# VHH binders against q9vxt7: the designs that were tried, part 1

No score or structure here was measured in a lab: all are predicted.

Target 1, 187 residues: q9vxt7
Amino acid sequence: MPRPVLLIHGGAGDISDSRIAGKFAGIKQALRSAWGLLSPDNGSGGGSALDAVEAAVRSMELDENFNAGYGSCLNTSGQVELEASLMEGRDLRAGCITLLRDVMHPITVARRLMEKQRHTFLGGAAAQELALATGSERLQPGALVTEGARLTLKEFEDQVAQGKDPFFARTELTDDKPVPKTDPSGE
Unless a header shows other numbers, all headers, positions and changes below count from the first letter of the chain; antibody chains are not in Kabat numbers.
ipSAE, averaged over its two directions, is called F for ESMFold2-Fast, E for ESMFold2 and O for OpenDDE. V2 adds 0.75 times the mean of E and O to 0.25 times the DockQ between the complexes of E and O.
[cut] marks letters that were taken out.

## First folded at step 3 (VHH)

Design K6
Fold by OpenDDE, look of step 4:
Order: C-alpha cells, then structure tokens, then sequence
Structure K6 (fold): chain B 187 residues (1-187), chain A 129 residues (1-129)
C-alpha cells in the first residue's frame, strides 16, 4: 500500500516576518491533526483522506495566522464572510460554500454539501441554512472578527482614500520587530 | 508633484498602429492603477483601458477590445497603450490618468466611484485616410 502524502499550504501573500513563526506552528498543528487520522500506526488512524483534509483545514480555520475562519479578512462592512471548498478525487465530488457567516468551520459545511446535497456550490442564506440544519453552531455576530482583521480593513480604507490600487491591499498585519525568517523550532 | 506626460500620438491611416507612452513622476507608480481615457471632438471623456498597479489586471472598453493593449513598466514609471487596427472613430485626444476609487457606505450598502485625480495634458491621435 502506497504511503499517503499530505500537503498543506498556509497561504501566500505579503507575509511579514513577525508572522512566520506562527504560520509554521499552525501548519505543523494542522499536519499533526490530519496525520493522526491517516497514520495506521497511531492506533486511531482509521480516517479517510477526506477526514484528514477536513481536520487540517479545521485546525487552520481556528488559527488567526491563516485568516481562513477566525481572523478572516473583513468585507467593506466589517463582516466576516467565509468560503470553503472541498473536492474528492475518487468520485469527483465537490462542495463549495461562500458568504457563510458566524460559523466556525466552513470546510465542514462544504463537506456536508458535497456528501449530502446535489448542489456543488451554495452561498449566503442557502449556505447558512445548510450549516445550521446539519449541526453547525451559529456563533455570536462578530465572533470571528479579530483586532488584526479590523486593522487590516482600516489600512485598506486608508489606502483607498489615498487613491492607491485597492487590489494590492495587505491581508496581514506587519510587525516591526525583527524575527527569524525560518522555522525556529527546527521541527 | 505628480506629473503625467503622454507621447506617441500622431496622424495615421485607417488600419495603422500607434503606441502611446505616458511618463509618470512624483509618486510611487506601482501603487496606482492607471487608465487611458480619450475625448473625441464633440464627445465626453471615455475610458479606453485601465491596468492595475502590478499590471496583472487589465480592462478594455468594448470599442477597443482586441485592438488595443495596455501595459506598464513600473521600473520605468511608464504606461503604454498599443493601438492596432486603428479606425477613424478612434480619433481623439488621449490622456493618461491616475486612477482613484472612492468608496461610499450607506447603511449596509457600499458603493464605489471610479475617478481620476491626475491626468496628463493629452496627445492627439488622428486616424484619417
């Protein structure tokens, strides 16, 4: 049996040096979460590839370093609108959600869409209904908004006010403190 | 001081080509989207094409799609407009303009208006047989 391969990408963009360590830590956590499900040697390793992928993304959705859930970039109204998509290659199924609000794990909702519905893509109210109907908890409004995200939006607004190209707005905070550019843990 | 200066205009026969250039100074060129706009005799300003700061995104008016190509060299602080298959209706003064988007929010609705905060003196393009 071929050994499974798990690949996680923590995003691309103008990532400040101060955020590098956190991203590495987050990626490692995601990998551990996912690999624990895949590894036959772990005694608990009875999970599928889908389980592993979902676990990895769920981990990342909780980590502000990845702005995939908690700490997501805000729309112009200061709101978090979540997106997630999932695809499985065996049967060529996919689930995509957009404009989901106040749900911790949009990836889980995407999976539920893929597995339980005929639709491939749901957004807004439809996605919300699916989420709640299938067991997701509705969070308090603004629960996913972080101070970092708010500041990012402000920077965007300032940039726009200056007339600069808004398409190049940063999505992550910068810190002036010099930090290592590599994983300091050595793991 | 922000400065924009167009060049490359002239008289050309229908079906001909011209390449316009715009030299920019006084600001960080790559931070701004840029546009070419034109004004024909007796007509208002028309946006011809625009390009994002990085150059990764471009748009064109329907009237020039497939014929005109906007590009930029951020290292040279220069905007370009390659105009091919020129038509008499392309006759106009062409301006280089620095883009600005203004956002306005009312309640739950956010709208934006595209404007230009700086524009060059223009270069005349005449397409005539």
Amino acid sequence: as target 1 above (187 residues)
Amino acid sequence: QVQLQESGGGLVQPGGSLRLSCAASGFTFSDYAMSWVRQAPGKGLEVVSDISGSGGSTTYADSVKGRFTISRDNAKNTLYLQMNSLKPEDTAVYYCARDKIVYATSGTVTAYVRTFDYRGPGTQVTVSS
Scores: ipSAE 0.042, ipTM 0.445, lowest interface PAE 2.0, mean pLDDT 88
Fold by ESMFold2, look of step 3:
Structure K6 (fold): chain B 187 residues (1-187), chain A 129 residues (1-129)
Amino acid sequence: as target 1 above (187 residues)
Amino acid sequence: QVQLQESGGGLVQPGGSLRLSCAASGFTFSDYAMSWVRQAPGKGLEVVSDISGSGGSTTYADSVKGRFTISRDNAKNTLYLQMNSLKPEDTAVYYCARDKIVYATSGTVTAYVRTFDYRGPGTQVTVSS
């Protein structure tokens, strides 16, 4: 058989040089978490594509360097709102969840939704009910919030309060100081 | 138990045609993407073409585009590969393979996996003068 293909992408957005190493290390960890489930040389009966994808994404959901699960960007109320989706096959099955809170692994909830096949898309209270009913733990409020995410939200709010265009405000915290935006002349 | 059985291989002159078939049993055929994979003598495995479970999406290796056509009949649990304008470099054992493709996102991260978990014993295609 051809060897499996595993591809991982750590997300879009501006990344400072100082954060690249952390994201790269996190991608390597996600690859390690998943690859053994696919490799014919691992000496086990093997895993599945679903198991491997879930393992890779769960690894990134635990890693504060990624905007997924722990360390996600915050909404304007300072809370993490979770979103995940999963598709199997080119046009066969999908599960999408949104507005989920206080669950470590939204990708696992998306998988559970896909496997039930009653709905493709579930959000809010219904997604929350599915997560808890299928074995996800409800985390304490704030458990997914990191100091980095809080600082990023504060920087965004400060820029908006000063009249800056939110489209250009940095939405991911960096160790570096932001380069000040040059405002067009006005007042 | 999952079973895949290829047929339709043989010896053919350059420029000729063959149609490969793969009979599937032991699983819900329409739930799975399927692929044709070949192995030329002394070479590794090459994915020739794949097709979604519904048949609505297909892809082809560059080396066979315009000459090969993958199709499936989900009512008959059968996968096909129509091979036209055959060339000596198409000489290989051709395998019918069941695959699983998964794409996932969480927040802004994504992962993609493709695996092949079952194949048939293969059918030999030989293109020579």
Scores: ipSAE 0.518, ipTM 0.765, lowest interface PAE 1.1, mean pLDDT 82

## First folded at step 4 (VHH)

Design M2
Fold by OpenDDE, look of step 4:
Structure M2 (fold): chain B 187 residues (1-187), chain A 129 residues (1-129)
Amino acid sequence: as target 1 above (187 residues)
Amino acid sequence: QVQLQESGGGLVQPGGSLRLSCAASGFTFSDYAMSWVRQAPGKGLEVVSDISGSGGSTTYADSVKGRFTISRDNAKNTLYLQMNSLKPEDTAVYYCARDKIAYGTSGDVGAIAYDFDYRGPGTQVTVSS
């Protein structure tokens, strides 16, 4: 049996040097979470590739060093709108979620969609309905919003107010600005 | 030790109604989303309806929307499917299925392409004149 390969990417945004260490730590945590399921060398290696991938992404969704869940960038209304997608290669199945709110793990919802094989892409109310119907917990409003994300949105708003092109707005705070110790504010 | 057992199926005329029940045991019922699935002769499995562990959220296939109602009684460990305005094309074996691993534990999503972790033996529903 061929040895499985696990690849994780932690984002390619405008990441300051001070935040690199945290992102790498987060990636390592995701790898540990996933590899524990895949590894045939230990007694716990009974999970599928899907299980491992989901575990990795769930780890990243919890990690404030990423913007996949907790600490996501905010929309103009100051809300987190989550996205996730999953694909299984054997049967070419896929599930995509967009505009999901107040759910900790959109990747799990995406997987559920994929496994139902009724739709490939759901957004907004439909995605929310799927999430809750399939057992996801509805978080308190704003539970996924971090102070870093709020600051990023404020900076964006200030730039727009100054007449600057928002296309070039940064998703992360610069090193010379006050930044919460554990809040990268997304990418 | 997980067990699911459907009941309530039968023969009905078009336009008639049936109420299916599913008795669950061997697990914490309220921790799991549940589904009704069906298989018509010569066809594959179709997901008919889903309901969250708490019962607060439900989904339906387009083919049954407005006609079928899924519900649950967690105190009785029972899942229900009220089927109204039945059509010949609703003829199938109906299965009760556990939709996912208990939320807050491993976080597993549950069924893979109509292969649920646990499913009952099914109950026959026949709609015919």
Scores: ipSAE 0.000, ipTM 0.247, lowest interface PAE 12.2, mean pLDDT 85
Fold by ESMFold2, look of step 9:
Structure M2 (fold): chain B 187 residues (1-187), chain A 129 residues (1-129)
Amino acid sequence: as target 1 above (187 residues)
Amino acid sequence: QVQLQESGGGLVQPGGSLRLSCAASGFTFSDYAMSWVRQAPGKGLEVVSDISGSGGSTTYADSVKGRFTISRDNAKNTLYLQMNSLKPEDTAVYYCARDKIAYGTSGDVGAIAYDFDYRGPGTQVTVSS
């Protein structure tokens, strides 16, 4: 019988040494909170792979170390805009949510969408209505905003105002990076 | 032939302490990250702590932080779990597990997994008055 495996990718990009510990701890917390849900050793209490994936992502959405939910990147109005998606391998069903606001767990809304309709994408007011109608709590405006996210937005806006490459205003506070090549011939 | 054997479980009163051991053989012990995984009655498996192959990195579930300490002695091929301030909620079978897929996390947080390819038969810990 197959043994359960759970793997979490915490995102790409350069991460300073000072932030590695927080991201590592957050990924481990997500693994610990979710892995047992797909365990084969207790069939009376076990969960599905979808349950484990949702639980892992919900853990990351609560963790300000990730660009997901609480503490995620801000738009230019200083608000959190939420996206989430998931897909199952058995039937290739998927749920995709964009432009959601003021709910703690967009991944759960994406799952609700997938389970109601196969292969659908929902955003804006329609996604908001689905979230609230299916049991998500409407958070107060600003509840998902952190000081780290505000500082990151301010640095991005300062760098754009100075004519710098947007890579200097990343989703996290980091040192500058080389500008990516955008012409056909660089090396 | 990989073998893992837990010992040190038993009945203990709330607030008490136990030290679990796991004897490993049949593989190069220091090459593998190891975990303590528990199963409470009627529950699924929960990873309570893990430790890198060198012993230099450890993590703990929130439910046991500050009370449990994982360690290893690579010269004796033995994994340990020191369990202090035990609570009735800690009642479970405790398993020693080897992780097949472990990524280096110093400077690399790209992907981390739990993939336990071997575990022992477990040792019962019962915390009851």
Scores: ipSAE 0.305, ipTM 0.681, lowest interface PAE 2.7, mean pLDDT 80

## First folded at step 6 (VHH)

Design S1
Fold by OpenDDE, look of step 11:
Structure S1 (fold): chain B 187 residues (1-187), chain A 129 residues (1-129)
Amino acid sequence: as target 1 above (187 residues)
Amino acid sequence: QVQLQESGGGLVQPGGSLRLSCAASGFTFSDYAMSWVRQAPGKGLEVVSDISGSGGSTTYADSVKGRFTISRDNAKNTLYLQMNSLKPEDTAVYYCARDKIAYGTSGDMGAIAYDFDYRGPGTQVTVSS
């Protein structure tokens, strides 16, 4: 059996130097979460590729270093609208969720959609209904909103109010801390 | 270096048509989703349409759906926007913009209006009787 390969991408937004450490740490954590399920070497690798991928994304959805799940970018109303998609290559299945609210792991909802094989893409009320009907917990309003996300939106609003071009407005808050030249995760 | 340059803008009457072009250079054009965005006087930036690197996927703002068509010629490194049935409210500076994420690495196709790393200087489109 060939060795599994796991590839994780941490996003391509405006990543300042101060955010690099968190990104690396978050990617490594996601990798560890997934690999723990996938790795045949540790004897615990009883999970499928789907399990591993879901685990990785769930990890990232918990990490505000990524603009997904907890710490997602806010819409103009200051709300989190969640998206997730999952695909598997063996049987060419896919599940896509958009405009989901107040759910911690939209990737899991996407997987559930994929497995139901009724729809490939659900959004808004339909996605919400699926999430709750299939066991996702409805979080308190604003539970996924971070201070960083709020400040990022505010910065955007301020730029707009000042008549500045918001085209390249930041999607992530920076703390302007220097990043070490070595592996910033410390791991 | 990455360069984008729009052309084809101008003055047209309501109901008229224009075809915008964007010449791209300095990067592998086909690897990137591209977008047309516009900014009307006193208004914010609006994503008009986007297209995947391969050209296989497109999206449109509701305001232009059915009237505008985005396309690309990867052999010519050119992005196009066919604008039909133009309305006065379509008056704006139109920009060609490159997605920050290479196609195939992200599912985001213009979902975030400001997730671009390069754009052209813009071309003026004026719809007036």
Scores: ipSAE 0.007, ipTM 0.250, lowest interface PAE 10.9, mean pLDDT 85
Fold by ESMFold2, look of step 11:
Structure S1 (fold): chain B 187 residues (1-187), chain A 129 residues (1-129)
Amino acid sequence: as target 1 above (187 residues)
Amino acid sequence: QVQLQESGGGLVQPGGSLRLSCAASGFTFSDYAMSWVRQAPGKGLEVVSDISGSGGSTTYADSVKGRFTISRDNAKNTLYLQMNSLKPEDTAVYYCARDKIAYGTSGDMGAIAYDFDYRGPGTQVTVSS
């Protein structure tokens, strides 16, 4: 039997030294939550890889250390906009979701699109309708917003007001800024 | 030649404790993250806990949090798992495993995986009375 391997790339860009431990812990949590779904005797070989990938991304969507779901970057209206995509290598199926709001796990919506719809890519109102129609809970407004994300948006706006290049604005706060606790709603 | 050898398993009553050890040789032990992986009868492998090469970072499966403690002694090339408040569902063969791929060492994260390239023969833990 092939040796199961699960690999997570933590993303690109500059990560402050104060954040690297939290991102490492988040990646390990994602690995731990998902790797066992690949192990022998789980009753499914092909579905297990897809299940493991979904589980790993769901873990990251709950983790405010990642720009995904809970605690992700805000648009200029102070809101979280969600994206996710997923592809099955066995039969080349894919599902891609953008401009989704107020659902905890956009990766699961992307999987539902891949499995239950003829479209590969949905956004906005169509993605929202799919999420709700296929069982995603609509979260209360603001449930995915953290104070850390609000402070990062304010820092971005301050830098732009000072004439700095917005392309290089930070997407995460340093550890010397207050980060009030907020909980995500879940499924 | 990489060698990993577990010990410390046995029969224990529910609520009891065991301490597993894993003796490592043939590599620079402190350079590698290590994991405890278990296989219950008729079940697949489960990563129970892992620990960074320095010992400074640990993680645990939800099923064992608060009951199990992973540690390492890099001077003795030994990995440990202290298991407290044992339950019948903890019955399994426990393996000491070396992870081939380590986390990134800079401000930019590298690839991080569970890719266990070596494991020991395992030690049986049985929780029943």
Scores: ipSAE 0.194, ipTM 0.586, lowest interface PAE 3.6, mean pLDDT 80

## First folded at step 12 (VHH)

Design Y1
Fold by OpenDDE, look of step 14:
Structure Y1 (fold): chain B 187 residues (1-187), chain A 127 residues (1-127)
Amino acid sequence: as target 1 above (187 residues)
Amino acid sequence: QVQLQESGGGLVQPGGSLRLSCAASGFTFSSYAMSWVRQAPGKGLEVVSDISGSGGSTTYADSVKGRFTISRDNAKNTLYLQMNSLKPEDTAVYYCARDKIAYGTGDFAIAYDFDYRGPGTQVTVSS
């Protein structure tokens, strides 16, 4: 049997050098989280590709380096609006959620939607209802907001206040710190 | 043509030190994460250490943590492995390897797979 392949992409954009180490560590953590499920050489291996992918994304949703859950970019009201999508190639299934709030793992909600095979895309109140009805915990308002996200929004607001381009903003903070020499995750 | 060439291996007594070097050419060195991997007699390939394209992140196998240090000089297209407090268990052929997926070009992706590696350098730790 061919060996499975797992690819994880940690994002793109105007990423400062100081952010590279954190993203690299986060990608490795996601890989570790997923590979244990996927690899047949691992004694704990027995999960599907779907399980592995979900695990990887769940890991990334916990890491502010990826703006995929905790530490997501904020809307103009200072709120986190979550999105996630999942695709399964064997049976050509898909699930997608948008405008989800105060849930830790939107990818899991997307999976649940996919598995129900009733809708491909849910947003807002409907996505929220699905999340809670299927076991997701409702977090305290603002639980997913990080200081970094607040600063990014502030930078945008300042930009607008200065009469600069109001249509484009950075999604990452400026490079104010040197890049660490070691993986901060302790891998 | 991508080329990797290791050097610096040899025979050393337990507790000794070696510094491995890997000369890279044929690609944008700083755009790729690099790894040191080793293969001991009768064992499979083991990832010893890796370093991001920029050098801002490094990782180590548990067996070498605190003893080995990976570094790179992107201006010289060279990867290094400082090995201190060497043990007989460190005896292996050591390879410089390039990650299959580029890292450091604005896209952040990782794969524990290598598309190129050098011919290797023998490290023998013995009394």
Scores: ipSAE 0.006, ipTM 0.262, lowest interface PAE 9.8, mean pLDDT 85
Fold by ESMFold2, look of step 14:
Structure Y1 (fold): chain B 187 residues (1-187), chain A 127 residues (1-127)
Amino acid sequence: as target 1 above (187 residues)
Amino acid sequence: QVQLQESGGGLVQPGGSLRLSCAASGFTFSSYAMSWVRQAPGKGLEVVSDISGSGGSTTYADSVKGRFTISRDNAKNTLYLQMNSLKPEDTAVYYCARDKIAYGTGDFAIAYDFDYRGPGTQVTVSS
């Protein structure tokens, strides 16, 4: 029997010490949600690698510690815009969704696109119609917005109001200087 | 040679308690994260709980949180699972599993890659 392996990457870059425990717990929850779907031991039905990947990402989409679904970054109008993509290696099928709103599990919509459509990429109103027509529930406005995401948008707006151009911030950040870890308790 | 041996299973009434043990040998026990994994009749494998090599970090499946406690004694090379408030749904074979060290970076990449597990111990919760 092949030995199943599931690997989850929960984010890149410098992460504050206060966020580390939450991200670790979220990765472990996603692993637990998905691992058993790879095992053939149940006899009659079985999960696939695709099923396991979807289950792991659905767990992360519910988890505010990740920038997926609940707790996603906000646009300048204070709204969540969702993206997800999925690819399987056997036949190189893929599904990519962008500009989706008010749906808890964009990864499942990406899978529906991959499995039911010829095209790989779908966005905006067309992605919204696919999600609803294939059984996704429309959430109440604001259901995916967290206080953390609001604070991040507020900080961006404050910098712009103080005359800081996002272009200048990018040019300053292109200097390859080490950034110190921040203690969120002192921020 | 890596060896893992579970014990402590048995028949218990709903609401009862059991303590599982796993004796480990053939490797540096304190260097490995360990897990309890169970398989209910006709079901797939479920990772019930994890513990870091030092014992400083633990996690639990939602189905057992608040009822089960994982622990380890690195001086005795033994992993434990204290199971309280047992339900019929907890009926399963329980396996002690070693997780090969994750290939993650400081970017929080973690894997379940169980390279060794024991033969398991049966837990039956029935009236």
Scores: ipSAE 0.237, ipTM 0.643, lowest interface PAE 3.4, mean pLDDT 80

